VH-VL binders against ABC transporter G family member 3 (ABCG3). Designs and how they scored, part 10

Target 1, 243 residues: ABC transporter G family member 3 (ABCG3), of Arabidopsis thaliana (Mouse-ear cress) (q9zuu9r114to356)
Amino acid sequence: IAWKDLTVTMKGKRKYSDKVVKSSNGYAFPGTMTVIMGPAKSGKSTLLRALAGRLPPSAKMYGEVFVNGSKSHMPYGSYGFVERETQLIGSLTVREFLYYSALLQLPGFLFQKRSVVEDAIQAMSLSDYANKLIGGHCYMKGLRSGERRRVSIARELVMRPHILFIDEPLYHLDSVSALLMMVTLKKLASMGCTLVFTIYQSSTEVFGLFDRICLLSNGNTLFFGETLACLQHFSNAGFPCPI

## First folded at step 25 (VH-VL)

Design t144 (from t131 with heavy chain S33K K58E)
Fold by ESMFold2, fold request of step 26:
Structure t144 (fold): chain C 243 residues (1-243), chain A 126 residues (1-126), chain B 113 residues (1-113)
Amino acid sequence: as target 1 above (243 residues)
Amino acid sequence: EVQLQQSGPGLVKPSQTLSLTCAISGDSVSSNKAAWNWIRQSPSRGLEWLGYTYYRSEWYNDYAVSVKGRITINPDTSKNQFSLQLNSVTPEDTAVFYCARLTYDFWSGYDYFDHWGQGTLVTVSS
Amino acid sequence: DIVMTQSPDSLAVSLGERATINCKSSQSVLYSSYNKNYLAWYQQKPGQPPNLLIYWASTRESGVPDRFSGSGSGTDFTLTISSLQAEDVAVYYCLQYHSSPFTFGPGTKVEIK
């Protein structure tokens, strides 16, 4: 996926600038992790949605988005999009939740539906939780935020997407859970899934796991490039790295 | 390279149990990437899928309605093989029986028979 | 169960000419979200098990000659042998693997004139 001169404007009565994303450029290579990083209101979630073709009706996009060199819209099922908050069914186990998702969305025999579920469980490091209730709704005890986040991502993996867009995979995670999430996502990318996700901030350890970084501030792209090039770019300029 | 080798008697008397085995080389009967099938072929029915067994955290079976209640397919992990038992056979069960591997791959989505056993003609007669 | 039919029941084709075999399913075997038809074509020669030729309606298995091609979508499918060779004399079966149980077509016998 690549984007060039991408601008997103918002319609409505808000006092915000007409532009939420301002002339952004970037790309993501197949099988890599590309991170859109920035503080609140930097435009990172809007950029992510623009790339995935999921902008709300109140937004207007200018510029170009390319998938494998084509301006075509991605077919339904060829990509996954994980919202910041996804409602899970707390009365189901992790395996049951993913299995019923596969039954509703995939054709074919039960053996392959079960197989994609087991692969999604393994890919998201959920093996120890597979037979546990999701819980956590209507006062039910359940999985912690890290496991719930991984279940949300695993649900999208059932569709076997080539590109996975994730809004804030580290949202409300402690440092240990956040590191596990990033290591898990890095392994997923190495298996052939292209990942594009947003992050508010990262630790030094998490930062080192990214393949490419798009830094945003107030809708402006401050940097796009490889992780090492990011550090060198700000060092050469004498400015502190904004991450 | 995956290979399936069948064994079992070629003659079975009516009302008895037909029993065949399929030995697997190059793969495991407990593979998370495969399901293990029996298929028969006769002039009256053509090619007919009978059922499969597979392992996904636990063992599963599914059988064709035409033979449900008479058929059992069992894996044997120690010998890396799987078996077919068909009870209460009649001359209408006379056929060439094949074992076959049904594949799975997450990204490509393979879901068809890619490897077959050599076939075993089983005749049901007095 | 999805019923598979094939036509013709048999055909005779001169060497080097095109052979065309049709297969029809009683229900769609297309998964529209992924745009994939869960249909395969098998070749069976006397005394041998069926051999896979084509999966996903149009994708050739490794080692299958280019003269074999598949087409069609939904419920109507075609196997084409663009230039019939002597070794192509066999019975050809379509198979749907969209829904349990797997069901095969009745077969089409291809012979040389």
Scores: ipSAE 0.334, ipTM 0.648, lowest interface PAE 3.6, mean pLDDT 80
Fold by ESMFold2, fold request of step 26:
Structure t144 (fold): chain C 243 residues (1-243), chain A 126 residues (1-126), chain B 113 residues (1-113)
Amino acid sequence: as target 1 above (243 residues)
Amino acid sequence: EVQLQQSGPGLVKPSQTLSLTCAISGDSVSSNKAAWNWIRQSPSRGLEWLGYTYYRSEWYNDYAVSVKGRITINPDTSKNQFSLQLNSVTPEDTAVFYCARLTYDFWSGYDYFDHWGQGTLVTVSS
Amino acid sequence: DIVMTQSPDSLAVSLGERATINCKSSQSVLYSSYNKNYLAWYQQKPGQPPNLLIYWASTRESGVPDRFSGSGSGTDFTLTISSLQAEDVAVYYCLQYHSSPFTFGPGTKVEIK
């Protein structure tokens, strides 16, 4: 995936907003993790949605998005998009929830549907939780937020997407759960999934796991490049890493 | 390097039970990447899928409606094989029977019969 | 069940000439979300089990000669042998693997004229 001069503005005859995306450029290679970092209102989620073709009707996109060298909309099911908040069904086990998603959405024999569910469970480090109830509010026992977040991602993984867009995978996670999530996502990328996700802030430990960084502020791309190049860029300018 | 070797009798009398086995080499009958199928072929029916067995946390079976109630497919993990039993056969069940592996791969998207046994002609006649 | 039909039942083609085999399904085998047709083509020579030629309607299996090609979408599919060789004498089957039970076409016998 690549983008050039990507600009997002609101519908209407209004001037630029500080929170829209302004002439962003970047790319993500297959099987890598590319992160969009920035403070609140920097345009992170807007850029993510623009790349995925998920902009709301109130927004308008200019510029170009390329997938494998073609300027094209990605077919439904060839990509996954994980919203910041995802509704889970607390009365189901993890396996049941994913299995019913597969039954409704996938073609083929039942063994293929069961197989993608088991692979999604394994990929998201959910094996120990597969037969546990998801739970949640209105149910006393249930999964913790880190496990629930991984179930949300696993549901999208059932569709076997080539590219997975995740809005704030670390949202509301403690530091241990956040590290587990990032290690899990790194393993997922190494198995062939291309990941693009947003992060508000990152610890030093988590920062080292990213392959490429798109640093956003007020809609502007301040840096795009490999993680090591990002560290060198700010060190050479006399500013330590802002994370 | 996966190979399927079939065995079993080629002649069965009407009303008896047809029984065939398929031995697997180069893979496991409990593989999480495969399902193990029986398919038959006759001039009147052509190629017809009969059913499969597979392992995903536990063992599952599914059978074609045309033979449901007469068919059983069982895995044998100790011998790394799976079997077909078809009860109450009639001359209409005369066919060449094949075992076949239905492959699965999450990322590459391979979802098809990639390996077949050699075939066993089973004739049902008195 | 999705019913598969093939035409013609039999086809005689001179060596080096083009052979065309059609397959129709009673329902669409296109998975629109993945934009893939779940249709395969198999070749069966006398005394042998079927061998996979084409999957996803148009993708050649590895080791299959370039003269074999598949096309079509939805309910109508075609297998083409661009230059028939002596070793291509066989029966050709289409298979839908979109919905259970997976069903085969009745076959098309290809012979040298």
Scores: ipSAE 0.349, ipTM 0.659, lowest interface PAE 3.4, mean pLDDT 80
Fold by OpenDDE, fold request of step 26:
Structure t144 (fold): chain C 243 residues (1-243), chain A 126 residues (1-126), chain B 113 residues (1-113)
Amino acid sequence: as target 1 above (243 residues)
Amino acid sequence: EVQLQQSGPGLVKPSQTLSLTCAISGDSVSSNKAAWNWIRQSPSRGLEWLGYTYYRSEWYNDYAVSVKGRITINPDTSKNQFSLQLNSVTPEDTAVFYCARLTYDFWSGYDYFDHWGQGTLVTVSS
Amino acid sequence: DIVMTQSPDSLAVSLGERATINCKSSQSVLYSSYNKNYLAWYQQKPGQPPNLLIYWASTRESGVPDRFSGSGSGTDFTLTISSLQAEDVAVYYCLQYHSSPFTFGPGTKVEIK
């Protein structure tokens, strides 16, 4: 996936006057992890949505998004998108939840649907939780935030997307859960899935797992490139890398 | 290399149960990358999928509607084989029966028959 | 059920000549999300089980000679033998594995003219 001169404006007072993303450029190679990093209201989520073709009607996008070198729209099922806040069914086990998702979304044989579910569970390191209730506000012994996030991602994996967009996978995760998430996603990427996700900030250890970084501030892209190059870029400028 | 070896009687009387076994080598009957199938072939009905058994955290069986209610496919993990039982057979059930592996991969998404047994002619006659 | 048909029923072709077999499905076997046709071609010789030739409509199985090729999308598919060899005498079947149940075509018998 690649984007060129991508600008996103939001409608305000009967016209599009507020630029949330300003002339952003970047790309993500297959089987790699590209992170869009920035502070709150930097435009990172908007950029992610723009790349995924999931901007709200109140938004207008300028520029171009390319998938596999073409401007073609990604067909349904070819990509996944995980929202920052996802609704899970607390009364179901992880396996049940994913299975129902597979039943609703996938055509074909039950064999394949069940296989996909098991693979998704494994891919997201949820094997130990497969038979556990997801839980929720009313459930005392439900999954923790990290597991819940991984379940949300697993739900999208049921469709076997080639590209997976994740909005803030580390949101409200502790350092251990965050690292586990990134290691899990890194493994997913190594299997050929292209990952693009947003992060507010990360530890040095987590940062090192990214292949590329798009650093945003106030809608502007401060840096895009390989993770190591980012560190060098700021170092050369006499500044610490704003991670 | 994966090999499937079939065994069982070639003659069954009407209303009796047809029983066949397929021994697996080079793979596991409980593999999470495979399903184990029975397919029959006759001049009148051509190649017909009958059903499969597979393990995904637990054992599952899916059967063709045409034989549902009469068919049972059972795995045997101890012997790394799976069997076919077809009850209440009639002359119309006369066919060459094949066991076959259905291969699966999550990312590639393929699920087709890649290995077959040698086939067993089963004749239903009085 | 997806009904598979083939044409012709029988085909006699001279050695070295092209053989073309058609397969049609009553419903599309294309998964648009993956851009893949869930169609396979099998070769069956007398006394032997079917042998996989082509999967995903156009991908040759390993070990299959280059003279075999598959084409088509959606509901119409073709197996082509560019130069028929003596060992190619067999019955050829198409298979859809898109939707339950698996269904095979009736087969096309290829003989040497």
Scores: ipSAE 0.814, ipTM 0.906, lowest interface PAE 0.6, mean pLDDT 93

Design t144 (from t131 with heavy chain S33K K58E)
Fold by OpenDDE, look of step 25:
Structure t144 (fold): chain C 243 residues (1-243), chain A 126 residues (1-126), chain B 113 residues (1-113)
Amino acid sequence: as target 1 above (243 residues)
Amino acid sequence: EVQLQQSGPGLVKPSQTLSLTCAISGDSVSSNKAAWNWIRQSPSRGLEWLGYTYYRSEWYNDYAVSVKGRITINPDTSKNQFSLQLNSVTPEDTAVFYCARLTYDFWSGYDYFDHWGQGTLVTVSS
Amino acid sequence: DIVMTQSPDSLAVSLGERATINCKSSQSVLYSSYNKNYLAWYQQKPGQPPNLLIYWASTRESGVPDRFSGSGSGTDFTLTISSLQAEDVAVYYCLQYHSSPFTFGPGTKVEIK
């Protein structure tokens, strides 16, 4: 996936400008992790949505998004998108939840559907939780935030997307959970899934797992490139990397 | 290299049970990347899928409607093999029976028969 | 069930000539999300099990000679042997693995003219 001179405007989102993303350029290679990083209101979620073709109707997008070199929209099932907050069915086990998702969304043999579910569980390191109730606000016993987030991602993986967009995968996670999540995602990427996700802030350790970084501030792209290059860029300027 | 070796009698009397075994080498009967199938071939019915067994957190079996109620496919993890039992056979069940592996890949989502047993002719005759 | 048909039933082709076998499915075997057709071609020689030639309608299995090619999409598929060799005498079957149950075509016998 690649984007060129991408500008997104949304009415009423900013005090002085309707431009939420300003002339952003970047790309993500297959099987890699690209992070869109920035502070609150930097436009990172908007950029992610723009790339995924999930901007709200009130938004206007300028520029171009390319998928596999074409300007065509990604067909259904070719990509996944995980929202920052996803509703899960607390009364179901992780496996049941994913299985129902597979039943509803996937064609073909039960064999295939069951296989996809198991693979998704494994991919998101949910094997130990496969038979556990998801739980929720109404359930005293449920999954922790990290596992819940992994279930949300697993749900999208059931469709076997080539590109997976994740909005704030580290949202409300502690440092350990955050690292585990990134390790899990890194493994997913190594399997050939292209990951593009947003992050507000990360530890140095987590930062090192990214392949490429798009650094946003107030809609402006401050940096795009390889993770190591980012560190060098800011170091050369006499500033620490804004991670 | 994956190999499937079939064994079992080639002659069965009507109303009796046809029993075949397929031994697996180079793969596991409980593999999460495979399903283990029985297929038969006859001049009258051509190639016909009968069913498979596979392990995905638990064992599952799916059978063709044409033989449902008479067929059982069972895995044996201790011997790394799986078997076919077809009850109440008639001359119409006469065929060459094949065991076959069905491969699965998460990202490609395709599953096809990539390895076959040598085949076993089973004749149903009095 | 998806019904598979093939044409012709038998084909006699001279050595070195092109052989074309058609397969038709009663329903589309295209998985739209991935734009892949869940169709395979098998070659079967007497006394042997079917041998996989093509999967996903057009992808050759490892070790399969280049003279074998598959084409088509949706419901109509073709197996082509660009230059028939003596060892290619066999019965060829198409298989759909899109929907349960797996169903094979009736087969096409290829002989040397």
Scores: ipSAE 0.774, ipTM 0.881, lowest interface PAE 0.6, mean pLDDT 93
Fold by OpenDDE, fold request of step 26:
Structure t144 (fold): chain C 243 residues (1-243), chain A 126 residues (1-126), chain B 113 residues (1-113)
Amino acid sequence: as target 1 above (243 residues)
Amino acid sequence: EVQLQQSGPGLVKPSQTLSLTCAISGDSVSSNKAAWNWIRQSPSRGLEWLGYTYYRSEWYNDYAVSVKGRITINPDTSKNQFSLQLNSVTPEDTAVFYCARLTYDFWSGYDYFDHWGQGTLVTVSS
Amino acid sequence: DIVMTQSPDSLAVSLGERATINCKSSQSVLYSSYNKNYLAWYQQKPGQPPNLLIYWASTRESGVPDRFSGSGSGTDFTLTISSLQAEDVAVYYCLQYHSSPFTFGPGTKVEIK
């Protein structure tokens, strides 16, 4: 996936005037992790949505998004998108939840649907939680935030997307849970899934897992490139890397 | 390399039970990437899928309607094999029986038969 | 059940000539969401089990000679042997794995003329 001179404006009162993303350029190679990093209101979520073709009706996109060198509108089923906040069914186990999703969305034999569910559970490191109730907002009786996030991602994996967009997978996670998430996603990428996701900030250890980084601030792209080059970029400019 | 080796009697009397075994090498009967099938072939009915067994956190079976009620496919994890039991056989059940692996891949979505046993002719005759 | 048919029942072709086998399904075996036809072709020689030639209607299995090709979509499919060889004498079957139960075509016997 690649994007060129991508600009996103939001409708204000009666006209489009507020530029949330300003002339962003970048790309993500198959089987790699590309992170869009930035503070609140930086435009990172908007950029992610733009790439996924999930902008709200109140938004207008300029520029071009390419998939495999061709303009694409991201047809349904080809790409996965995980929202920052997802609704789970607390009364179901992880396996049941994913299985129902597979039953509703996937064609084919039950054999295949069950297989996909088990693979998704394994891929998201949820094997130990497969038979546990998802639960509600009370974490004493249900899954913790980290597991819940992984369940949300697993739900999208059931569709076997080639590209998976994830909005803030590390939101409200502690350092240990965050690292586990990134290691899990890294393994997923190594299996051939292209990952593009947003984060506010990361530890140096987590940062090292990214293949490429897009730094956003106030809608502007401060840097895009290989993760290792980011450190050099800011060092050469006499500034610390804003990670 | 995956290999399927069949064994069992080639002659069964009417009303008796046909029993065959398929030994697996190079894969596991409880593999999350496979289903284990029995298929028969006769001049009158051609190639006919009979059913399969597979493990996905639990064991599952599915059988063809034509033999449902008479057929049982059981895995044996200790021997890494699976068996076919067909009860109350008639001459119409005479066929060459094959065990076969149904392969699965998450990303590719494979679900066709990629490995077969050597086949076993089972004749139902008095 | 999806019923599979094949034509012709038997085909005699001279060495080096093209052999064409047709397979039809009573229902479409295409999943549009994946843009894949759940159709396979098998070759069976006497005394042997079926051997996979083509899957997804047009993808050759590893080790299968280039002279074998599959085409078609939906309900009509074709297996083509561009230049028949002596070792190609066999019965060829189509298989749908789109919907339960798995169903095979009746087979087409290919012989040398």
Scores: ipSAE 0.811, ipTM 0.904, lowest interface PAE 0.6, mean pLDDT 93
Fold by ESMFold2, fold request of step 26:
Structure t144 (fold): chain C 243 residues (1-243), chain A 126 residues (1-126), chain B 113 residues (1-113)
Amino acid sequence: as target 1 above (243 residues)
Amino acid sequence: EVQLQQSGPGLVKPSQTLSLTCAISGDSVSSNKAAWNWIRQSPSRGLEWLGYTYYRSEWYNDYAVSVKGRITINPDTSKNQFSLQLNSVTPEDTAVFYCARLTYDFWSGYDYFDHWGQGTLVTVSS
Amino acid sequence: DIVMTQSPDSLAVSLGERATINCKSSQSVLYSSYNKNYLAWYQQKPGQPPNLLIYWASTRESGVPDRFSGSGSGTDFTLTISSLQAEDVAVYYCLQYHSSPFTFGPGTKVEIK
């Protein structure tokens, strides 16, 4: 996926608030993990939605988005989009929830559908939770925030998407759960999934896992490039000089 | 290289049980990337999928409606093979029977029959 | 079940000439996530099991001569042999592997005229 001169304006009426993303350029390579990073209201979620073709009706997009060199929309089912908050079905186990998603979406025999579910469970490190109820009612025992986030991502993964867009995968996660999530997403990318996601802030440990970074502030792209180039650009690390 | 080798009798009397075996080399019958199928071919029905067995944490089977209730497909992990039993056969069950591997790969999407046994003609007659 | 039909039932083609086989499914076999048609073509020579020629409607399996080509989308598909060779005498089957159970077409016998 690539984008050039991508501008998004909001319909409805404050002139300064009209440009949320301002002439952004960037790309995500296949099988890599590309992060859109920035503070609240930097335009990161808007950029993510523009790339995925999921802008709200109040927004207009200008500029170009390319998928595999073509200026075309991604077909339904060719990508996954994981919202910041996702409602799960608490009366189902993790395996049941994913299995019914597979039944609705996938071709083939039950062999293939069941296999996709089990591989999604493994990919998102949910094996220990697969037979547990998701929960979510006030008095029902259920999954914690990190496990719920993994289930929401796994549900989209069941469609076997070419690219997965995730809005704030670390949302409301403690530091241990956040690190484990990023390790899981890095592994997922190495298995062939192209990942593009937003992050408000990251720890030093998490930062080292990104392949490419798009840094936003007030709709402006301050940096786009590889993780190491980002560190050198902003003098955020004490790397020795090559000789 | 994956190879499927069939064995079993070529003549079965009506109302008896047809029994065939498929030996696997180059793969495991318990592979989580494969399902092990029986397919038959006759002039009246053409190529017809009969059923499969596969392993994902436990063994599963599924059978075609046309033979459900008469068919059993069993794995044998110790011999790395799987079998077909078709009960109460009639002359209409006369066919060439094939075993076949059905593949699965999460990312590639290759989900079809890629390897076949040599075929066994089973004639049902008195 | 998705019903597969083929036409013609049989054809005779002079050596070196073009053979065309059609296959139609009762429902679409397009898997939108991959934008691929889950339609395969098999060749079966006398006394042998079916052998895969084409998958995803148009992609040749490794080792298949380039005179074999597949086309079509949705419900209508075609296998073309651009220059028939003596070794191409066989019965050709289409297979849909989109929906359970996977179903085969009735076959098209190709002969030398």
Scores: ipSAE 0.491, ipTM 0.747, lowest interface PAE 2.0, mean pLDDT 80

